# VH-VL binders against L-cysteine S-thiosulfotransferase subunit SoxA (soxA), part 12

Target 1, 259 residues: L-cysteine S-thiosulfotransferase subunit SoxA (soxA), of Chlorobaculum tepidum (q8kdm7)
Amino acid sequence: EVNYQALVDADVKAFQGFFRKEFPDVKLEDFGNGVYALDEDARKQWKEMEEFPPYELDVEAGKALFNKPFANGKSLASCFPNGGAVRGMYPYFDEKRKEVVTLEMAINECRVANGEKPYAWEKGDIARVSAYIASISRGQKVDVKVKSKAAYDAYMKGKKFFYAKRGQLNMSCSGCHMEYAGRHLRAEIISPALGHTTHFPVFRSKWGEIGTLHRRYAGCSNNIGAKPFAPQSEEYRDLEFFQTVMSNGLKYNGPASRK

## First folded at step 6 (VH-VL)

Design n5 (framework fv_miptenalimab)
Fold by ESMFold2-Fast, scan of step 6:
Structure n5 (fold): chain C 259 residues (1-259), chain A 124 residues (1-124), chain B 107 residues (1-107)
Amino acid sequence: as target 1 above (259 residues)
Amino acid sequence: QVTLVESGGGVVQPGRSLRLSCAFSGFSLSTSGVGVGWIRQAPGKGLEWVAHIYWDDDKRYNPALKSRFTISRDNSKNTLYLQMNSLRAEDTAVYFCARGSPYYDFLSGYFDYWGQGTTVTVSS
Amino acid sequence: DIQMTQSPSFLSASVGDRVSITCKASQGISSYVAWYQQKPGKAPKLLIYAASTLQSGVPDRFSGSGSGTDFTLTISSLQPEDFATYYCQQLDSYPLTFGQGTKLEIK
C-alpha cells in the first residue's frame, strides 16, 4: 500500500523550501501575511489599516447570521462544532462523496439541509459567515490530510491546475505566485503562494467589500486573460485543497485586509 | 552511494581564468529541493562558502566573489562547474564541491556529502 | 552577514575526556546550525545539523545543543580518531558562513 501522506509531505517540504530560499529573511509563519511579508512600505500601510480593520462589521454580521434561527428552529451553529471554531477542519476530502469540501460549501449545505436557500458564493452573507468562523479560529494550525488514493487524485488535480499555464498571457499560478512573488506586475505586488489560503476571506480596497478565496481565483484568472471557473467548481475546490496542503504547519490568520 | 569528484585545479598566473568541474553520482540536480555548491579553504585557514546552484537553477554567490565567479551545471552529464575569472593570489585554496538537501533545511545548506577537493594555486 | 565566532581556537585534551566547543552567532539564527569535523588532508564530514540532530553514521558520543545565538558541540568521551578541526556553520541567511574552527589536539 502506497503511503500518500508521505508523498504529499515531501511536496510540502519542497514547496515551503522554495519560499524560504527565495526570501530567507521571512519567517515561515509570516508568509500568511502575503505581500506584507515581502514589502516594508506595503506592510506599514497594512498595519495602519489593521488598527481599524474594515472587516469588523462583516465579522459582527457573520456572527449574527451564524446564530440566526432557520425556519425550523435550528441555525448554522447546529452544523458546526466547537461554537463555530472550525476553520482548521476545511478544506477536507470527503471519502464517501469523493470530493473536496470547502468551508463555504459546508455553510451552504447546512442551509439547504435545513430548508433555507443557499447564499451566493463570492461575497455578501457567505463571506460574512466565513469571516466570523475565521476570526474565532485565528491561530488554528493548518493540517490538511491526504491519506487515500482518491484524496491524492484530487490533490494532484489541484497541483496540475496550479502549475498549468493558462489564458492569453500563457501564465500559471506558480509562475505568478512563486517565480514573480514580490515583483510588481501591472501595478500590483505579486503575493507569495505560500500562505495564500490562510487569510481568507479578505476585505480588498479594490472590491470595497469582503470576498472569498474563489472570488480571488476568478479575479486572478481574468487578470491573465483566462476564463474563470465557477466558484465552488471541482477545479477551484481541488486548487484550494492543494494550496492549503502546501501551507501545512502555518496558522490560519483570517479575515484580513488587502489592497 | 552518493559521490562527488572535483577536477580542473592547477597552478595559474594572476589575472588568468580557470574552470573547475565536479562530477557527481547517486542523486540528480533535477530533484526538487537539492542544491550543490562550492566551498573553498585557503592553506591553514577555515572554510569559506563560494556559490550554490539549486534544483530550479537559482544561483547564490558569496558577495565578495560574485563579480568574478560563475556557477553552472549540465544535468545531462551530472556535472557542476565553477568558472573563476581574474584570479588573485588570495584565491589560492582547495575547492570542494558538496551536496545540500532540503530535507534538513530550506537553503539546502547542510552539506551531507563532499568531494575530495581540487587544489588551485595562483602564483607568479 | 551573520558572523559565527568559535571558541576556543585550540583545545588540548586526553582520550576519555569530555570536551565542548562553543559557537556564537552575531544575530538570532534559531536552530539553523551545522557542525563539521575535518581531519588533515580530508574533506569535512557533517556531524550535527539543525543544532542538535545527529547525522546518520556519526557516533552517539557527539551531541549538539543550543538555539538562538549560542551553540555547543560536545564529545562525551574523546577517542583517538576525534582529534581533528571542528567547524560550525549557519544557514539562516545568505551568505552561508562558517566559524573559524577549533583544532582539537592530543595532550
Scores: ipSAE 0.000, ipTM 0.411, lowest interface PAE 17.0, mean pLDDT 83

Design n6 (framework fv_miptenalimab)
Fold by ESMFold2-Fast, scan of step 6:
Structure n6 (fold): chain C 259 residues (1-259), chain A 123 residues (1-123), chain B 107 residues (1-107)
Amino acid sequence: as target 1 above (259 residues)
Amino acid sequence: QVTLVESGGGVVQPGRSLRLSCAFSGFSLSTSGVGVGWIRQAPGKGLEWVAHIYWDDDKRYNPALKSRFTISRDNSKNTLYLQMNSLRAEDTAVYFCARIPYYDFWSGYFDYWGQGTTVTVSS
Amino acid sequence: DIQMTQSPSFLSASVGDRVSITCKASQGISSYVAWYQQKPGKAPKLLIYAASTLQSGVPDRFSGSGSGTDFTLTISSLQPEDFATYYCQQLDSYPLTFGQGTKLEIK
């Protein structure tokens, strides 16, 4: 019998060890703050912004949507236990369907199963519902399990994506977010890969609105000259699964403000 | 330290069956992440992947050979097998047994190889 | 299936020369390439995996580079024992496939 979790735990230790070595003054838990863990001036500005966060109205709208009755009398609250405090459950590998399920995917599947139209991906109502769920789940420990060979296969697909060089600039997620973490790219400081998925959805000043992780994946793909995959494609779900596993032991801390 | 030794090759008529064996030492196929497989080489030609098996009994086949070839193992004997059915002249080759290392079992590269055993399919 | 094409198929060189062998994938395969050396009558020997990672025990004169579709194996200063056939292999997807081989001969 193979212990897949032990293989994955070895990867997690190596991945987190890279960031501990490169940024020895940063607490492991603080990597979820992205660039604000690495740059003191940016962190000071960010803390001031978080006193009056631009996503507050999105969280309140998300709560209203979460409880809004479907035509059949049920609601999103009928699909999610613990009053919606379920961010820590996602993403997960569904053993029956043999695929990674994200929070956004589960939200839309609940809607469709109850006769409602799915929300558009990336922004708007799906991001607002995700923001509400993240808000009430804040502080839950990241503990994504990889128990079966099928789950391990999905994990490895995400790992391959993360390390693959792509696009016109011949860049990988690992090249940008490991080797170049903390460096400047024009007006932006490149965020560390560790903790990258734990703070979504995010209100980015550049977007002028709240957006999902897969919207950010598409934006990063465009920045390196690569064609983005569709939101909630198998490629991006497997990538999210891998990256979230790499953050095992950190805490979910979304939604968040970013520039 | 790591050794693999193939056996069971020989001359066989078209349409018949043959079973190859690979005895290995210095590692166990019970070790998580490890695989062992078969690669063949026709006379004067390049390398062609046949099949491999992982520690968890996951089996992968060259689609061109899947209907005729079956890979199996006996962990108690540290032995890998290749059952070849309905043999054709085009199956004439040296058959190598090789290890897929622990960490990179999805990478599919082979770090230690046996000496090979020759299969000749001829009338 | 991913096709791996090596160039040149034959290469003549002298001891001390720097030589390069190229391998082209029909699709993007990131860094999922391995290189092997095979001497007449012998089994292949792993030289490089993950496009550029040298296998333990392989001399430093061997190096690998490239990503995406174009990969190169370089031998910086040929030794007599390096005259052999070299194969690239893609590790990205099933079925696993090898290049047709490059025979390196003494000039």
Scores: ipSAE 0.000, ipTM 0.395, lowest interface PAE 17.7, mean pLDDT 83

Design n7 (from m7 with light chain S30R N92D; framework fv_miptenalimab)
Fold by ESMFold2-Fast, scan of step 6:
Structure n7 (fold): chain C 259 residues (1-259), chain A 126 residues (1-126), chain B 107 residues (1-107)
Amino acid sequence: as target 1 above (259 residues)
Amino acid sequence: QVTLVESGGGVVQPGRSLRLSCAFSGFSLSTSGVGVGWIRQAPGKGLEWVAHIYWDDDKRYNPALKSRFTISRDNSKNTLYLQMNSLRAEDTAVYFCARGSPYYDFLSGYDAFDIWGQGTTVTVSS
Amino acid sequence: DIQMTQSPSFLSASVGDRVSITCKASQGIRSYVAWYQQKPGKAPKLLIYAASTLQSGVPDRFSGSGSGTDFTLTISSLQPEDFATYYCQQLDSYPLTFGQGTKLEIK
């Protein structure tokens, strides 16, 4: 009988070990800061943004939406335990449904189950609610389990996506964010893959607004000349699941500012 | 022991169809990360990858062959198939089925072929 | 498609010799290369994957090196059973492609 968790734990050790060897002066938890863990000048600019965080109004709007009554008298607060401090519970593999459930997916499923329309994906209200939940969950440990064969299947689909080359530029997540992590590409520093999922949703200066992880996935796909998958597609949910597992032991630290 | 055994080869005239089978034991294609594929070798020539299928039913083809060849599986019979249509003299080869290595470490990009069958011979002749 | 070019196409050597076979990719493939050994009338056997990782059960006289575009398979002390045809394969991108082979023959 296969012990799937042991296989996954070995992958986590190898993945994190790669970044520890490449960046021996960076603390494990600091990889969630992306390029700001690697570059002092970028870190100084980031600290300036965090003094007056551009996502503060999004967090407050998200709090209001989280508590806003549905037509039936319930609210998003009715669907999430612990006052909404649930970032650390997502993503997870739902054994009954045989699929990865993300925080954003759970938010919209709560709305639909109570007779409300789902939020549009990627930005706007879905990102604001996600930002609020992330803000009150800050510091929760990443600890995603992969125990069943079905969960391991989803994990392996995400792993396959991460290592596959895609699009007209023939690029992969691993090629960019492992092999070339910390290198300069046209004046940008390539972020390490470790910690990629721990700080979402993000306010990106380039976007001028807050956005979700799957919006980032679509943008990265476009940048390499690949057609993006739909937000909350099986492909992107499995990718998020794999990447978040790789960050086991780090802490959630979102929402965050990025350039 | 892990084994793969090909069958279904033979002599066939140009333009006809043929279906190859590969029966495997000692593993399941439903095992996460596992893929199986077909590699062919023309007499006296090198290796040419034909097609591959993964545990999640993701199918990949050599672009030169995808219009004529179809890969499929039957997990209940632990069997892999290659349907070959519109056969040409240039398709004459030994056809091997092989298991791709599971993704057990972060450096793996794609499958290396760790276990191979003995091959089945297809001769396209008029 | 990524082209894999092997050199030499033919190599003559004696038992006990150190031999090296080179494989060059037409574009960068990181470390995603495998090496196979094929004896007449037999299926290929995996020797090395991820450029330098020795497959279980393969003698340690076999080694692989290289990254990017240039890769080498080395046999440190050639044995009689090593006379065979050797193929490199890139695992970086579809379609998967093999080198044209290097036939290693006894002098």
Scores: ipSAE 0.097, ipTM 0.631, lowest interface PAE 6.4, mean pLDDT 84

Design n8 (from m7 with light chain S30K N92D S93Y; framework fv_miptenalimab)
Fold by ESMFold2-Fast, scan of step 6:
Structure n8 (fold): chain C 259 residues (1-259), chain A 126 residues (1-126), chain B 107 residues (1-107)
Amino acid sequence: as target 1 above (259 residues)
Amino acid sequence: QVTLVESGGGVVQPGRSLRLSCAFSGFSLSTSGVGVGWIRQAPGKGLEWVAHIYWDDDKRYNPALKSRFTISRDNSKNTLYLQMNSLRAEDTAVYFCARGSPYYDFLSGYDAFDIWGQGTTVTVSS
Amino acid sequence: DIQMTQSPSFLSASVGDRVSITCKASQGIKSYVAWYQQKPGKAPKLLIYAASTLQSGVPDRFSGSGSGTDFTLTISSLQPEDFATYYCQQLDYYPLTFGQGTKLEIK
């Protein structure tokens, strides 16, 4: 019998070892801060923004939505235990459904199961609810398990996506966010892949609003000349699953401000 | 213990079709991270990649051959196939099947071919 | 398509010699290179992948180096069994492409 968790743990050790070797002066947990782990000036600017974070009203609105009664008298709070402090439970592989379940997918499935319309993906109310859940879950350890063959298959599909060259610019997630992490591309510093998923949803200056991880995936695809997949597609859910597993041992630290 | 054995080669006339098979043992294409493919070698020439199929049914083709060649598999028989249509004299070659590995190291992203079959010869002549 | 060019195309050397074969990619391929050995009438055998990682079971007299566009396969002390044609392959882009081959003859 194959021990899939042992294979995954070996991958995690190798992936994190790459960043430890490449950036020996950066603490492992600090990679969740993205470019702010690598650049002192960017880190100072970020700390100043965090005194009055632009996402604070989104967190408050998300809390209100989380507790707002559905027509049937239930609410999102009925679907999520521990007062909604559940960021650390997502994403996970659902053994019965044979698919990766993200936090955003679970939010909309709760709404639909109770007779409500789903939120639109990427931004708006779904990002606000996700931001609230992330905010009250801040500091929870990333500990995504990959125990079954089916979960391992999803993990490997995400791994394949991460390393595949895509789009007109022939760029992969690994090429940009591993080999070129910390390099300057014009006015920007390329973020490390380690810890990338742990700080979402994010308020990006470029967006002017809060947005989800899958909105970022679509934007990255467009920027390299590749057609994006739909938010919450199997491809993006498996990618999120793989990337989050690579961050096992780090802490969730969302929502966050970026750029 | 891990083996790949090609079959189905022979002499065919231009314009005809031929299906090659590759029977493998000691591994399964349903194993996550595994891919298998076809590489050909014309007499006295170098290696040319033909097509590849992965455990998740993702198929990749040499663009020069995609319109005429189809890669497929039957996991219940541990067998890989290459359907070749509209054969030309330039398709004359030894066709090897090979397994991809390593299963995605953190820098490579593509499988190197670690285990090869012995090859089957296809000759397209009138 | 990425073109892989090997040099030299033919090489003659004596047993015990150190031999190097080079491979040049038409564009940057990082470290996504594999090297194969093919003996007459046989299938190719993987020697090295990821530019410098030795395949299990391959003698340690074989080594690989390089990154970007220039790669080298080195055999530190030739043995009679090393008579073969050697191919490099890039793994960075589809279609996967091989070099034209280097035929090594041992005197």
Scores: ipSAE 0.025, ipTM 0.612, lowest interface PAE 7.7, mean pLDDT 83

Design n9 (from m7 with light chain G28D S31R L91Y N92D L96Y; framework fv_miptenalimab)
Fold by ESMFold2-Fast, scan of step 6:
Structure n9 (fold): chain C 259 residues (1-259), chain A 126 residues (1-126), chain B 107 residues (1-107)
Amino acid sequence: as target 1 above (259 residues)
Amino acid sequence: QVTLVESGGGVVQPGRSLRLSCAFSGFSLSTSGVGVGWIRQAPGKGLEWVAHIYWDDDKRYNPALKSRFTISRDNSKNTLYLQMNSLRAEDTAVYFCARGSPYYDFLSGYDAFDIWGQGTTVTVSS
Amino acid sequence: DIQMTQSPSFLSASVGDRVSITCKASQDISRYVAWYQQKPGKAPKLLIYAASTLQSGVPDRFSGSGSGTDFTLTISSLQPEDFATYYCQQYDSYPYTFGQGTKLEIK
């Protein structure tokens, strides 16, 4: 019997150890703040933005959508336990379906199961509902389990995606967000990969609106000259699964503001 | 104990085809993270990577060989294959199969070859 | 393709010597380098992966260092069984490429 969780735990220790070595003055919990964990000036600007968070109205709209009755009298609240404070449950590997289930996937599955149309991916109402759920789940522990061979298969596909070089610029997620983390590229500081998924959805100044993790994945793919995968594709769900596992022990801290 | 054993080599004339096999024990090609590949070595020369296949059926080839060589597997037989077509004198080499494994650590990136077979000799002559 | 160049191609040394073999990549390959030992008539044996991680069962006199483009394999105190050919390999990008080899011979 292979102990898959032990193999995964060793990867988590090594991944987090890389960032502890590179940034010895940064606390583990603070890596979820991305660039703001690494740069004092950026952190000051971010804290000022968080006093009047640009996503505040999105959270309120998400709460309204979460409780809005479907035609059948049920609502999104009918699908999610603990009043919707469920960010800590996602993503997870569904042993029966043999696939990674994300929060956004679960939101749309609830809608379709109750006769409603799914939300469009990446932005808008799906991001608002996700923002509301993240907001009321803030501080929940990241503790994603990888116990079965099938879950480990999905984890390894995500790991392979993360380390593979892609696109016309021949770059990987790991090359940018591990080797080059904290370095300056023009007007920007490159964010560390540790904690990358814990703060979504995000209001990015560059987008002018709130958006999901998979929208960010597509944008990163375009930036390196690679064709993006569809949001909620197996590739992006497995990537999210892998990256979130790497953040085991951190806390969910979404939604968040980013530049 | 992990063992890889190559077979199917021999003397062949230019232009002909040959299929090499690699039988392995102690692991499965369906194991997540596992990749297996072919590396060749011409007499008195260095190592040249030929092709690789991963557990998810992702196949990668040396671009110089892609048009003539095909990698495949049969998980039920724990066997890796290399189909070699339109053989040339420069294909004369010992062909090794070897396992790559991502579980060494996350920084290794899956592709260090930890276990090698003994090799099978292919001679393309006359 | 990424070219891997080893230096020297031939090296003569005595038992007890400290020996270093270098490997230079034509572009940045981070830490995705492995080192192999090959004895005549045998398959290569993995010594080092991820530039500096010692493979299980390999004597601790072997060590690897470097990142980016410049890598070194060091044998701190050469033993009789260490006379062999050594190869570096990058696995950063396809196609995977090997150095030309360094033949280590007894003086």
Scores: ipSAE 0.248, ipTM 0.690, lowest interface PAE 5.2, mean pLDDT 85

Design u26 (framework fv_teclistamab)
Fold by ESMFold2-Fast, scan of step 6:
Structure u26 (fold): chain C 259 residues (1-259), chain A 122 residues (1-122), chain B 108 residues (1-108)
Amino acid sequence: as target 1 above (259 residues)
Amino acid sequence: QLQLQESGPGLVKPSETLSLTCTVSGGSISSRSYYWGWIRQPPGKGLEWIGRIYYSGYTYYNPSLKSRVTISVDTSKNQFSLKLSSVTAADTAVYYCARTPYYRSSGFFDYWGQGTLVTVSS
Amino acid sequence: SYVLTQPPSVSVAPGQTARITCGGNNIGSESVHWYQQPPGQAPVVVVYYDSDRPSGIPERFSGSNSGNTATLTISRVEAGDEAVYYCQVWDSYSKHYVFGGGTKLTVL
């Protein structure tokens, strides 16, 4: 029988080893801070933002939504154990359903199962609830398992997406966030891929509001001239699954502020 | 309020291309919450999915039809279209356009057009 | 390719309960949706994600899904329920929406 977890663990070691080699002065855990791990001036400005974070009201609103009774008397709190401190459980491969389940997908599944309308994927309440759950989950270890053939197939689809060149600029996630990590693209410093998923959802100055990882995936696709996939599509869920596996051993540190 | 309406020729000759358009009213096709697609039903037979499109232009097609199908979207007209090439009598069917919400990975068809019969004959 | 099996027909007396099955290997791990198609009309979703019901669909329509069989249950059947019923899943492996063959419900 094939030991899929051993194959994945070898990939994680190689992926994290790439960043340890390229940025030997950066602690592994600090890669979750993105560009702020690489640039002292940007890190100083970011720490100042985090003292009075622009997402505070989103976390408060998310807490209210998490506890708001549905028409049937239940709430989002009924679907999530440990008072909602569950960021570390997501994403995961559901062996029964044979699909990757994200936190945002689980939130909307809870709503629909209880007779409520699903939240829109783009922004707003889905991101606020996600922000609340992330805030009370800070410090949970990333430990995503890939044990079955079906889970490994999903992992490999995400890996293929990450390394494939796309769009008018013929660029890959790996080309930008590994080969060009730490370089300047226009006014921005390109973030390292390691730790990409651990800090979502994020309040981006460019958005003027909080947004989910899949909103960022769509934005990155547009930046390279590629057509974005739908939020929570199989492609983006598999990509999130792969990238989160690559961050095994880091800690969840969302929500966060970004430019 | 939301309506989908199929339009296009009801008669197509064998070997030619079947071309249909779905016009969306009462809602926007430029929505991140929905896919848009086509399902067909030959007379007296069951439902067969043809394909789906996201407003950005990304498509999935039924593997059995993939070599003959193109679905496209025109966000300025709030429309999406189906082209099925090299048709035969087996392609005679009622063609439906439909909307697919997805709040789990699979999605379902929540709004359907009324359907349009396309007959393939000489 | 994944296959969904439905009985071709089910007959029930008015006021009784109709049960329409949808068989598939390990279908309990899938999300099953059900459509009602009255003669000459477009399909209408009556149950989605195994057991959820759209606004406007009567409570007498319900669904379940476990093991190798999903079931659409229609209680207190009315003449107006006569239609062909289709189950549907998404096959993530082939990226394909699979429909069952349909079950003609006759109310006599």
Scores: ipSAE 0.060, ipTM 0.646, lowest interface PAE 7.3, mean pLDDT 86

Design u9 (framework fv_teclistamab)
Fold by ESMFold2-Fast, scan of step 6:
Structure u9 (fold): chain C 259 residues (1-259), chain A 122 residues (1-122), chain B 108 residues (1-108)
Amino acid sequence: as target 1 above (259 residues)
Amino acid sequence: QLQLQESGPGLVKPSETLSLTCTVSGGSISSRSYYWGWIRQPPGKGLEWIGRIYYSGDTYYNPSLKSRVTISVDTSKNQFSLKLSSVTAADTAVYYCARTPYYRSSGFFDYWGQGTLVTVSS
Amino acid sequence: SYVLTQPPSVSVAPGQTARITCGGNNIGSESVHWYQQPPGQAPVVVVYYDSDRPSGIPERFSGSNSGNTATLTISRVEAGDEAVYYCQVWDSSSKHYVFGGGTKLTVL
């Protein structure tokens, strides 16, 4: 009865329109580069880093893990079509399970289904496998559909999370990553929310290692004085779903280096 | 070997607060791979989930108990605790602490404590 | 909120197959886990994520989940299998773990 995709498409147009108006000289596709789309000095340093990317060994290790046989003779490669070039399929709303499925969730489900232990969330092997899948999927279009009422309900939960003020500092994702995008806050330039999810996992100089989107969500929650939700909680998966929908039309461009 | 052990008073008066602690040994509660929770079982009845906690303090509670339940974690002691306020005779049950792996929200309980009987009586 | 329905009891002869059902609205869209609770003991997981087994659980234990019914199947039943069996799902709408009422398995 209700065309949920049309409602979502209107939201996408308004969200992307905000960034087009605020940064008229930035190409829409470049917002996936985060702060490097907004600041020329930071972009120069970033391009120099990308000549010898710090995540290269993580991608190589992820490839090895992707093809490593499980005890039963299968591997992660048996769970993912197209040779693992599947970043563009995630996240999605699973109509049967009535939940958002992320790439990291799918990786661990494959392992558990084949008798292996799940990887720990946020960093290490889960991030390395995610980095490999992202690297071979680079350039795939972001095209996340919101077809059903159940999917729309998950989308709206993510939207509510994104716009809600939280924590002791009474701050929202939208307050920081829309109103203050591109501003200097001490030693850091605040990234735009548009394209936020498309470049993960990231090697952050601050972390000294590669990490997932949900690790970043937990860090942001701590920074505003809010209790973080667990990685791959329904709250964070719905948030990822909403933010990725907002980037419909951009291209996946992970893994990436960040400060 | 991982062990979970419940402790706390076995008798609580009506209207008071039921307080239990679960001590984890042979493994760390400060793990990104696990939630920790409480399940109860009234005598002769089935299992009822109370709530879960992540080592960061993130909690989910059974909606029917949410107004009366607080679960907290003390990572320095490798413990997590349950407080259930305003108890009645209906809260008489064996209380179990348990661990759930974190592959997705729809997890299962892979390790259980032996359970501790709490009787609510004057 | 979400309700899981189990028969209160199932009786089988040794060596036969026991089938314990767990009914729920569109339960095939949920992940179902099964616990064995021997008398006076804590529950232990015997099947998880519909059909997977923990290490140490015999292959006689298997699971399935489709439509409105999940089933725990115990082949070649032994006297030591006598216990109450519980199914369990996560209800994402209300954010809680729901248990079935339990099924007492009696081996003749």
Scores: ipSAE 0.006, ipTM 0.494, lowest interface PAE 10.5, mean pLDDT 84

